# Ledger of designs, part 28: VH-VL binders against q9h9l3

Target 1, 176 residues: q9h9l3
Amino acid sequence: PRKMVAIDCEMVGTGPKGHVSSLARCSIVNYNGDVLYDEYILPPCHIVDYRTRWSGIRKQHMVNATPFKIARGQILKILTGKIVVGHAIHNDFKALQYFHPKSLTRDTSHIPPLNRKADCPENATMSLKHLTKKLLNRDIQVGKSGHSSVEDAQATMELYKLVEVEWEEHLARNPP

## First folded at step 1 (VH-VL)

Design rd3 (framework fv_reozalimab_arm2)
Fold by ESMFold2-Fast, scan of step 1:
Structure rd3 (fold): chain C 176 residues (1-176), chain A 123 residues (1-123), chain B 110 residues (1-110)
Amino acid sequence: as target 1 above (176 residues)
Amino acid sequence: QVQLVQSGAEVKKPGSSVKVSCKASGYTFSSYAISWVRQAPGQGLEWMGGISPYFGTANYAQKFQGRVTITADKSTSTAYMELSSLRSEDTAVYYCAKDLSYRGYSYGHFDYWGQGTTVTVSS
Amino acid sequence: QSVLTQPPSASGTPGQRVTISCSGSSSNIGNNYVNWYQQLPGTAPKLLIYSDNQRPSGVPDRFSGSKSGTSASLAISGLQSEDEADYYCASWDDSLSGWVFGGGIKLTVL
């Protein structure tokens, strides 16, 4: 049977005025929420904006961070051939410079049944924080010290599990 | 194929305790909650409580608070419901059910049920 | 007494359409999804409808659910003799922080 993992990445700003998003942390958890990977990642370009309010990343995290090329290789070995769950996951794949097959991708920001359970418009893109509070009664991304990508990956997997049976059946009938 | 297999029928005396087991197979046990629902003869369904093996948390219906204990053993994929201080009114069929949501909040349902365990409290 | 209200009995003949009602309040049906369970004599309940109107795999399309305000309905079209069973609605109750069931309705196929 195909294995399933959940991923959440943190990005920092590089390039002119820090508008380019570069990978700076990645967390991957298994179906049960156990951590398979969690590393700070050093972008190949100069960091202009740490975006600490959201990323939780500060200069000290970069001192011993894994270089991007090495981290990317490690991450792709974990993701390849697995069903990968994420929230607005296209952003994570873009930061990884990676294409994951759509048939093996599950994006909790685009699952209409999940929004319906949360009493939200089915085709709206709701935040991970909102869905997690509404459906799991858990507050994530609390405070001004940045997000925990481990916490976010774990919440994302739990959200997917709420609709897994229904959504996998939908995908089998309506392949992406 | 999902299956929930419950322990056999029990006959108990008033004041004693009963512990019913529910062995799960065909899915990742810790990924879904297990709820317990009972049905007295000629009565409707009554939710007693549930447990999330992943979070290690149990939640109980107000009526059963203090005399029901729901536990789960991840190593054997088995959930348990123990009801203490038994009265004749506790005579019922007790069901375990796979719960796609823990505690509800309009996102869950019981997609698979065990076969039921008859508990008779007599004399 | 049941938190959700269902009539105690209903009957129909083969081929008929039967509708089973379930009435609640703003703390349960009004704010949460409704599920329906079928119970054949001597058996465990079986999920028929979830999330107000969704059918699990293996449930015939003769069964459908609907919800309006604080009330829900289960419709059975093309009634068959094997549909003779007890039917329960269920929802989460915010004030009780728990699952609540209707009292159940005995459906007789004449």
Scores: ipSAE 0.000, ipTM 0.461, lowest interface PAE 17.0, mean pLDDT 85

Design rd4 (framework fv_reozalimab_arm2)
Fold by ESMFold2-Fast, scan of step 1:
Structure rd4 (fold): chain C 176 residues (1-176), chain A 126 residues (1-126), chain B 110 residues (1-110)
Amino acid sequence: as target 1 above (176 residues)
Amino acid sequence: QVQLVQSGAEVKKPGSSVKVSCKASGYTFSSYAISWVRQAPGQGLEWMGGISPYFGTANYAQKFQGRVTITADKSTSTAYMELSSLRSEDTAVYYCARESYYGSGTPHYYYYMDVWGQGTTVTVSS
Amino acid sequence: QSVLTQPPSASGTPGQRVTISCSGSSSNIGNNYVNWYQQLPGTAPKLLIYSDNQRPSGVPDRFSGSKSGTSASLAISGLQSEDEADYYCASWDDSLSGWVFGGGIKLTVL
């Protein structure tokens, strides 16, 4: 009975050699795929690597970006108390410096029935692109100009819907 | 095919410097970071630092800060590691390694060293 | 001391299952992915497992990785003589801003 949203973040490289993943865009969609939030976010640290090939983020996007502290507050207001769906979602939560209850978290990279439907080993961690192509016959993250976090969030929600009934029943019997 | 080829073995006197090269081929050099890792005889792996050729930015492990300089030449697709004020304890095999990444569908990069050079033996005479 | 803790040695016989542990802290394994490297005698290290549990092309299915909290494990099923090597776990350490390695484990196949 809780509201459900899907999240996808784009990160840029900060810190030594750009190894630290800092939040630079966040997209949140509702159950039907409607956009609830989509903003570029200015990291508090110097950006060393825009990772543009994958993030789609360029210096121009940072000019009017929402500062991290403000964006974080806005995002957390949307996520709190809801079931949050994501792919490898612990990275998004880490970038947000946020703890979301495990009981309300759904990670499409760790749902055995989803891998099973995709003819993949149930304990393997499969990419969002692979699962989306295999199960939804849809190509996401196309080209070399960067990914759309809106597109990724929408795909993630659609993937979860494929196993929602089965997985929610499993979680009710085997609480995390 | 992706390959890292390192310069040959060196024998150095205490107090001198050594500069090891690592020539990359088979990929876009500037798109991947290069790390340097050493291994003393019979000992484990020790990270020294790394560089992003695209940005020209280098980061060093605390133990080597002030003694190590890592550089990259994009025109020759070659990374370099220079270690100064050599001591007998610096006797080791020095490796360069490419840092690749695994994306989950966003720019969530999970870094790992996927290709390693063959190693360069540096002997500092006692 | 190495930053990540591994047993110094292990042994097994062909066909046996062996597991190699790696213990860290919240600043490394607890907050970052774990990679495993295999080093055959006299050779450079080779990537064996990345991002906790992913196998590069060319690595046999009998190698698998897992992570729980601040600890990680490498499992080798159906041990073969060619698996005799040193195994290193590695992770990024947020507090040190650098790569950290386990001390390495020497696996002997008897």
Scores: ipSAE 0.006, ipTM 0.522, lowest interface PAE 10.5, mean pLDDT 86

Design rd5 (framework fv_reozalimab_arm2)
Fold by ESMFold2-Fast, scan of step 1:
Structure rd5 (fold): chain C 176 residues (1-176), chain A 125 residues (1-125), chain B 110 residues (1-110)
Amino acid sequence: as target 1 above (176 residues)
Amino acid sequence: QVQLVQSGAEVKKPGSSVKVSCKASGYTFSSYAISWVRQAPGQGLEWMGGISPYFGTANYAQKFQGRVTITADKSTSTAYMELSSLRSEDTAVYYCARVEDTAMVTDYYYGMDVWGQGTTVTVSS
Amino acid sequence: QSVLTQPPSASGTPGQRVTISCSGSSSNIGNNYVNWYQQLPGTAPKLLIYSDNQRPSGVPDRFSGSKSGTSASLAISGLQSEDEADYYCASWDDSLSGWVFGGGIKLTVL
C-alpha cells in the first residue's frame, strides 16, 4: 500500500433528535490534492437535521444525490489497500459503516508531532481549521454556509505531509 | 432573539458541588460551542472549559481538570457546568458564552459572541 | 492571576483616540489569535474584536484591533462616554492548553 489518499465526509442528522450521523457527502483527494471522488450522498433514513453550518448540505443537494449503498461501494473501491488520511477519521469510517485497517489509517487529530509543530499539547485534539491556520497559514471552513469537504480533504493531506517522514518512521518502529 | 439564560444564584458550603445551567434559544443549539468563564468579585475573567453539543466533546482548563464537568443536553438546548470540591476561592459569577463551532469544543479564532447573564455562586460556611 | 498583561487603568476625553495594550508571550499572543471584550459595569462581557482585527456585526468601526509579535492593541477612535468600561484581551495559550485573559483595564472617559 504505497498509495495515499485523504478523505473528508459531511454528515447530516438522522434518527431521534437528529442524533445519528448519516453520510451526506464524501470527498477523496490524492497525494497531490487532486479530487478522486466528490459526491452528495442520499441517506436511507429521513434527514432530521441538515447540520448546514458544518456540512454545507441543503435539501437541494439531495435531489440528485447518489444513494448510500452505491456511493459506499464506489468509496470503498478507492480506499481499499491505500493509506487513508483524515481528521477525526473514525467519524468518517463510522458513517461509511466501514473498517479500515489501523496500519493504513492516519488521523491528523491524533498525531503528536503535528500538534507539537502547531505549538499545541501533543495529547490535545485540535480542530482541522486551527491546525491549518497555524501550520499552513490558510483559512478553511470560512463563513456560515458550511464546510467544503474537498477543501478539508486537501488541507488534511497537506497537514499530513508536514509530518509524513517522521510519523511513518515512528509507525514502522511502533506498529499499531 | 439569540439568548443564553442561566440558572439562578446559588449559596454552597465548602466541599459541596454546584451545577449551573445555560439554556439557549433563538439559534440552532448544535451550531455553536458553549464556553464557561468565571469572574471572582473585583477580579478578571477566567476560562474554565467548553463543549461542542454537536460532537459531545469537552475541553477543560488545566486548573479545573478533575473538578469541572461540562455537559450538554440537545433535547432541551441546555449546557451545564458542574464544579465539585468547592472552596471560598470559587465564589464568583459564572458565565456561559457561545462560540462558533468547527467540529471540536472551541474554534480558537472565533470569539465568544453571545453571553449569558451570569450566575452568582457564593461558597460560604 | 492573569497570564496576559494589561495596564490596570487608562483615561481619555471625548473624541480622543485611545489605545489599550496587551502583552503576552510566544505561547499565546505570539502564536495565536487575540480577542477583545468590553464589560460595562454590572453586565456580562461583549465581544468587540476576534481574530486579531475582525469586528462582529453591531460593533462600531471606531473599534479596531492589531497585533505585532507578542503584543496586541485595541484602538478606540472618537472616544464616547458610553465607552467607559473594563476591556479584556484574550488568547489561546499553547503551554496551558486553554484560553487566557488579560487582567483587564478600566477605561475612564473624563
Scores: ipSAE 0.000, ipTM 0.479, lowest interface PAE 14.3, mean pLDDT 86

Design rd6 (framework fv_reozalimab_arm2)
Fold by ESMFold2-Fast, scan of step 1:
Structure rd6 (fold): chain C 176 residues (1-176), chain A 123 residues (1-123), chain B 110 residues (1-110)
Amino acid sequence: as target 1 above (176 residues)
Amino acid sequence: QVQLVQSGAEVKKPGSSVKVSCKASGYTFSSYAISWVRQAPGQGLEWMGGISPYFGTANYAQKFQGRVTITADKSTSTAYMELSSLRSEDTAVYYCARGSDIVATSEYYFDYWGQGTTVTVSS
Amino acid sequence: QSVLTQPPSASGTPGQRVTISCSGSSSNIGNNYVNWYQQLPGTAPKLLIYSDNQRPSGVPDRFSGSKSGTSASLAISGLQSEDEADYYCASWDDSLSGWVFGGGIKLTVL
């Protein structure tokens, strides 16, 4: 069987008025929730907006952060050939400037059975915080000091495991 | 079969702009970056920049920042390079080339090239 | 002036081995892959070697690449008249965040 990992990235604002999202932290966990990768990442462009309330990233984290090109190489070595689980994962892949095969991608923001279990409309995009509270009875992303990408990646993997059997069966019958 | 077909030769006056096109076929257009490389008469190759059609992100060589704009239209599988404020030293053959990755990286190489577009800047 | 340094010309006779050098620094060749391109007169460049020493489908095995430290080499064994062309090395430069090319070498088959 193909191995599975979960990823969560934090982005800072670069470009005009900080509107471009650039990778500034990435966390990857294995099936059991053990950390495989967790590094602060230095964007190649000037950081205009740290978005600290959401990202948890401060200027101090950039002092010895891994340059984007190096970090990207390390991350892709972990992701390649694996089933990758994430929440709104297209944003993470965009920040990584990476294409991951759709057949090996699992997005917990777009899994109808998961929304159904949470008593939410099947086609709605629910936040990771909401799904985690409803299905795991756990509070994540608490306060305004920023998110923990490790915590988010772990929660994402646990959420996927709730529907894994059903969703893998669905994908086998309905390949993307 | 992978093919990149570029627009025809251009003759421009100093101070004007030129926009060259590169139409891709034979592969999934958004899955590979497109770069632009120029070559002045009797001189070597010079990278101008590249774009990831999938992400819409363009990167430019320092020498061309402010003068070059690289874009991609996924609906027509066509990449464009526009160079402004033309000077006589911009006279060159302009090539588009497909990158081996969805974005330009250290593992990237140019596996397929367009035929080239000659741009002559003269008064 | 080119960021990567190549000799401007080289020559050989059919059947001989020719080696083309490419010299860079730690920010380019020292930390990144080297690619080689062949350009026949009046044509677009063609990929000859990628990732230091890999050959694309259709490139004869008499073309080989190697890299040591901040320098790379393209070797052409069993030189043929059809090999008369310009050859360019290329690498990514971390400091410039962009692709850099050698100045090119004109190979003449005598």
Scores: ipSAE 0.000, ipTM 0.510, lowest interface PAE 13.5, mean pLDDT 88

Design rd7 (framework fv_reozalimab_arm2)
Fold by ESMFold2-Fast, scan of step 1:
Structure rd7 (fold): chain C 176 residues (1-176), chain A 122 residues (1-122), chain B 110 residues (1-110)
Amino acid sequence: as target 1 above (176 residues)
Amino acid sequence: QVQLVQSGAEVKKPGSSVKVSCKASGYTFSSYAISWVRQAPGQGLEWMGGISPYFGTANYAQKFQGRVTITADKSTSTAYMELSSLRSEDTAVYYCAREAYSGSYHEGFDYWGQGTTVTVSS
Amino acid sequence: QSVLTQPPSASGTPGQRVTISCSGSSSNIGNNYVNWYQQLPGTAPKLLIYSDNQRPSGVPDRFSGSKSGTSASLAISGLQSEDEADYYCASWDDSLSGWVFGGGIKLTVL
């Protein structure tokens, strides 16, 4: 359907001992998987830990990165009023310091029919990597150089499309 | 220059299948969805379904669910529409069309193939 | 029957303004953009208006689109003989998860 996007964010560690997760990259794709937004984002606080193994973010990416306040405004313009698909999406919204209506939020880590298709327990929280391998026969997040948020957002949208009809019918009968 | 070029006319018997091709050029094939729209003689336009070449995922109109299969081959920039269990009522011109988006909004079909006439006759 | 409703025919004379209507529901026109297509005899449809009121490059400004609630209209000002064609409205339908078209209107230029 139209008015649907998928999002994936990468975070770096800020604050004492790098324990605070701050937004450092955001990728948004449309229903067809076309990139609508993909920017490195400069946190307002000093970066203590780039978490490069998982985030893929290095010091070089922060040169000319979009400041958080500006990036947040751009991202929210894209998300507002749309159905937003993500995997463990609460982490993305927390990093954006943003509330998105639950009725317009789709979290592929919490869709029982998707787990059923993957031959996984319906109530288990499965990783994006596992579901993508099982259902799409595609390897993502390969290697030790960090993840691609574009790749993750695209995989997330494709996974949602596998259960879209069944899940939208369920939500109409059982509103969140 | 964007172009969609379709395969030639087909004459088929009831109960058979037909597969029409649509070769795209002049743009990045995976960046746009391709839809199939048919038009029976003297009738209006009817959407059959569409595909995202990037994902290889297709969506079909309920009327054609179970009879139509839409596929795409990224290596040749070609989309296909196969319609099975043909009836005389399937006699129509079949068009492929490129679907454009602004953000997540469906904008419509900005470029169309020339059409492929399929005649189903005993 | 078509999901979107259009009159079957309309006519005008050169220089006149004609308006073509398209009626839908909250699941299609009410919640989604409308686009319009012109089809000359024996040819493929051509995109005339997208996103309710936007013109592609090459479409004259005498063609304009508008939308109010669940209805849309195509206006053709300064009607010319080459405008004689079939006109279709289209929109995405949320409940069907697919594209829907109007039945088409045959515009005759007298």
Scores: ipSAE 0.000, ipTM 0.464, lowest interface PAE 16.6, mean pLDDT 85

Design rd8 (framework fv_reozalimab_arm2)
Fold by ESMFold2-Fast, scan of step 1:
Structure rd8 (fold): chain C 176 residues (1-176), chain A 124 residues (1-124), chain B 110 residues (1-110)
Amino acid sequence: as target 1 above (176 residues)
Amino acid sequence: QVQLVQSGAEVKKPGSSVKVSCKASGYTFSSYAISWVRQAPGQGLEWMGGISPYFGTANYAQKFQGRVTITADKSTSTAYMELSSLRSEDTAVYYCATSPKTYYYDSSGYFDYWGQGTTVTVSS
Amino acid sequence: QSVLTQPPSASGTPGQRVTISCSGSSSNIGNNYVNWYQQLPGTAPKLLIYSDNQRPSGVPDRFSGSKSGTSASLAISGLQSEDEADYYCASWDDSLSGWVFGGGIKLTVL
């Protein structure tokens, strides 16, 4: 009955001077935090900037990576018809070149009750790292080797669960 | 055998509205997205918008926002495109087309089957 | 005004190879797949090439697609009289959040 997943994507720089953000890894977890999808993805354009400090992507990850066309098809099959949770999720959807219905989208960077619980201003955009530390007493995105999209997707689902009842009630009364 | 059959030609006055239908057969209606594309006489193709029958969600090109409404009826496997506040420049052939994706805005999609087209003439 | 740029016309003789270009930007062709549609006079468009270089069942292998950077091309080898038609490229545009088409090229077989 409950059809909800959390997603986190990593992007690399393509195009002129590496200014275009292209999908290079995607992780999707279910409601309980189990991994449904986690693949390195080969962009259709030449990679100019791996952005390794943040993405964790290196040339060796591209050797056996799934081509963008195929990975996108696989990912969209998982997301279709489900409530999709993410943090600043518009960036993930942009990288996937996909517009998920707003009624089925939950963005933990824009949920006022979540900021309130973290003692942060309701209208502020707080980082996933900050909210996770404040509300779950957990450190994520540590070190200099890039972020783990699995870890980020799991943290995002756990954060949403803290406000799920309250926020779903709000959305039922105020449909997007 | 996928087939899209559109309603017949229409002649409308400026300021009126037109509703064109597109009846689908030969596949599971809700599994494929449907888009509407128009072509003015002697001109190129222009995307107006699309719908995912599975979710009932539609989206429109900025140029047509506020004037176009795209709907789908799963019980009859029929999609509709309604264009209001008609002007002479809306004179065109209107096509429906299906994509083998649940969302029309799936950028890996493509228009694999097309209806025969519906000519809409706006004149006074 | 079309978003993607194509030459307005091209011509060839039977047996020749003809190439049709399509130019875009980083928000469309540069970041998204290109599809090609053929429109015979008085008929609806027909899918010819999808996802840059894939052929649907029933499309002869003399039609091929390619993409480099923000440009794409359709090649027709062994040109035949039946190929006389309008050809359109298409792609998704990230900035417009919609499908965009080239202006179309009228191919005449002499």
Scores: ipSAE 0.000, ipTM 0.472, lowest interface PAE 15.3, mean pLDDT 87

Design re (framework fv_reozalimab_arm2)
Fold by ESMFold2-Fast, scan of step 1:
Structure re (fold): chain C 176 residues (1-176), chain A 122 residues (1-122), chain B 110 residues (1-110)
Amino acid sequence: as target 1 above (176 residues)
Amino acid sequence: QVQLVQSGAEVKKPGSSVKVSCKASGGSFSNYAISWVRQAPGQGLEWMGGIIPEFDTANYAQKFQGRVTITADKSTSTAYMELSSLRSEDTAVYYCARDRYSSSWYGEFDYWGQGTTVTVSS
Amino acid sequence: QSVLTQPPSASGTPGQRVTISCSGSSSNIGSNSVNWYQQLPGTAPKLLIYYNNQRPSGVPDRFSGSKSGTSASLAISGLQSEDEADYYCATWDSSLNAYVFGGGIKLTVL
């Protein structure tokens, strides 16, 4: 048994036409869903597109945001050596410019038993919103003011807990 | 080679406070939680709470909420448990234990301190 | 009273198999992995079994654990005199948000 946390990040658009995704908020919760980290993060590059409908981030959130380099150090200190749960977690690690060991990574968008419980094809990539509604009977990411990364991290942890025992046994038998 | 070394026995009066220390040696403190467990004479084990030093997050059993404070000093690899408003019923051996927080449950107490006897009497 | 229920005592003779029970509910054993601790007289507890049935390095394979529904069991085969000790089951209780222990069982080797 290892310590386990769940992470969800919000990204804003930087670079040409805002096509580069840069970290602008990160939330980390523990096994019970308690918040361990939740900060707005200032990208090192000019923000072209806040993507507010999805990210929930506005210019006002950047005024006292933690600079990327400092936030990254804080976040990596929390993640190192732990089992990290996320949904489509590759995007979060990419925005963090971080490589987390595959043996300690759990991606709820790629767990066949979880899709099976939701009556979805085992190898399909289902959204966090869909899985949460089907399996937890909860609506997340509601409205037009953007997502809550805290809410998303909490939902992700709860989804993983539904398959945790069987999936950890599978991974022990089939190490990545 | 991992060792948890606790402070020595204490004799306290009712209404006072006691602060017990637990120093980790031979292993990393920052990647583990430290839990506190007590045992009254002739009785079973009772979990009081724990702390995850790297997150600066402590959790307490309901029975001790408001009376117990668990802290950690990462620079000295030392965890502390302070229990206030002591009663005769708090007479017990207090253990610290290294806690490997798990996805299946909180806790896997793989190494234990030697115990600290706290006697509460007038 | 303990959240997890264990008989207060058990006994066996050298070489025999002894089984120690632990009973809980859906919020603890039913939803979370079970640990077992051995406490010799006058000493701190030692982790004997974790994750329902796994042994730490140094624990003989004659100790085994199992879990079914809201109950767990510790089995000791080839019982030896040095196994005379108190045994505790333990797990996380999701409703109480606390780690809980059974009341403990005194195992006597006759």
Scores: ipSAE 0.000, ipTM 0.460, lowest interface PAE 16.4, mean pLDDT 85

Design re1 (framework fv_reozalimab_arm2)
Fold by ESMFold2-Fast, scan of step 1:
Structure re1 (fold): chain C 176 residues (1-176), chain A 123 residues (1-123), chain B 110 residues (1-110)
Amino acid sequence: as target 1 above (176 residues)
Amino acid sequence: QVQLVQSGAEVKKPGSSVKVSCKASGGSFSNYAISWVRQAPGQGLEWMGGIIPEFDTANYAQKFQGRVTITADKSTSTAYMELSSLRSEDTAVYYCARGYKDYGDYVGAFDIWGQGTTVTVSS
Amino acid sequence: QSVLTQPPSASGTPGQRVTISCSGSSSNIGSNSVNWYQQLPGTAPKLLIYYNNQRPSGVPDRFSGSKSGTSASLAISGLQSEDEADYYCATWDSSLNAYVFGGGIKLTVL
């Protein structure tokens, strides 16, 4: 009976040598793929590396971006009490500085039936791009100007829907 | 500059509970997460869980879920770890440690540790 | 058994270079930064290296860290008697949704 959303975040490099991943964009979609949240987010620390090739974040996106503390509050209100779907989602939760209950978390990088449908080893960690191409016949993260977190969140929800019934039944019998 | 000061040693009977405190001295928790890590005699370090006080968000290692509760009082800059249904295997030194928010890492990079609280569980 | 594997003991002589290994998997070291802690006998742990290879203020430059794939290493150059301690690697494990420590290594300076 819980509502379900999918999330994808873009991170920029902050801290020494830009090695820390700081939240710079977050997209959340509902079960149907409709956008519930999509904002550029201003990290509290100096951005050392925009990682534009992957993040799609540029200096202009930081103009009028929502400050981290405000954005975090908005995002957590959407996530709290819901089943949250993501790909390698703990990186997103780390960037949000948030602990979501494991029982309400669905990580499409760690769902054995999903890998099986893609003809991949059940225990392998496959990229979102690979799974989306194999199972949805769609190319995402195309080009050299960075990823769209909206596109990634939508693809992630669609991937989860392919295994939702069998995986929810599995989790009910084998709680994490 | 900031120090984490923990409450004193406890001796408890099996089946009871213990609540250990961790107070920031010379500063506050406003930009930090607080984790609890224990160490049984002669054993390694074991993460129990952590809290982000400004957001009242706690997470626990699966081994301790149902027995551990981590809370924080922002007004006194004090974090607490309560462990229930104590067994002799819970005899350990319990540490609080802060993660540094400004690096974007609330759980790792524990730059300041409390002095430790010895909890002995014996009949 | 700990999630991160470290040798239980190592030894060296003053002036020697010692390397301490830490092995994990894709859900921990493979996807997250590694931290290292030093614990002197009877004391609380001290952060020695954070985010794979960064030193906190006050840590000598003879301590260095590195990460490759699912493994990490702590190197101690010019070993000193005061380096005799337990050393722990640590990182976030995305599958466990938990911070995990290696089993620790007892370094003896002969």
Scores: ipSAE 0.000, ipTM 0.480, lowest interface PAE 14.8, mean pLDDT 86

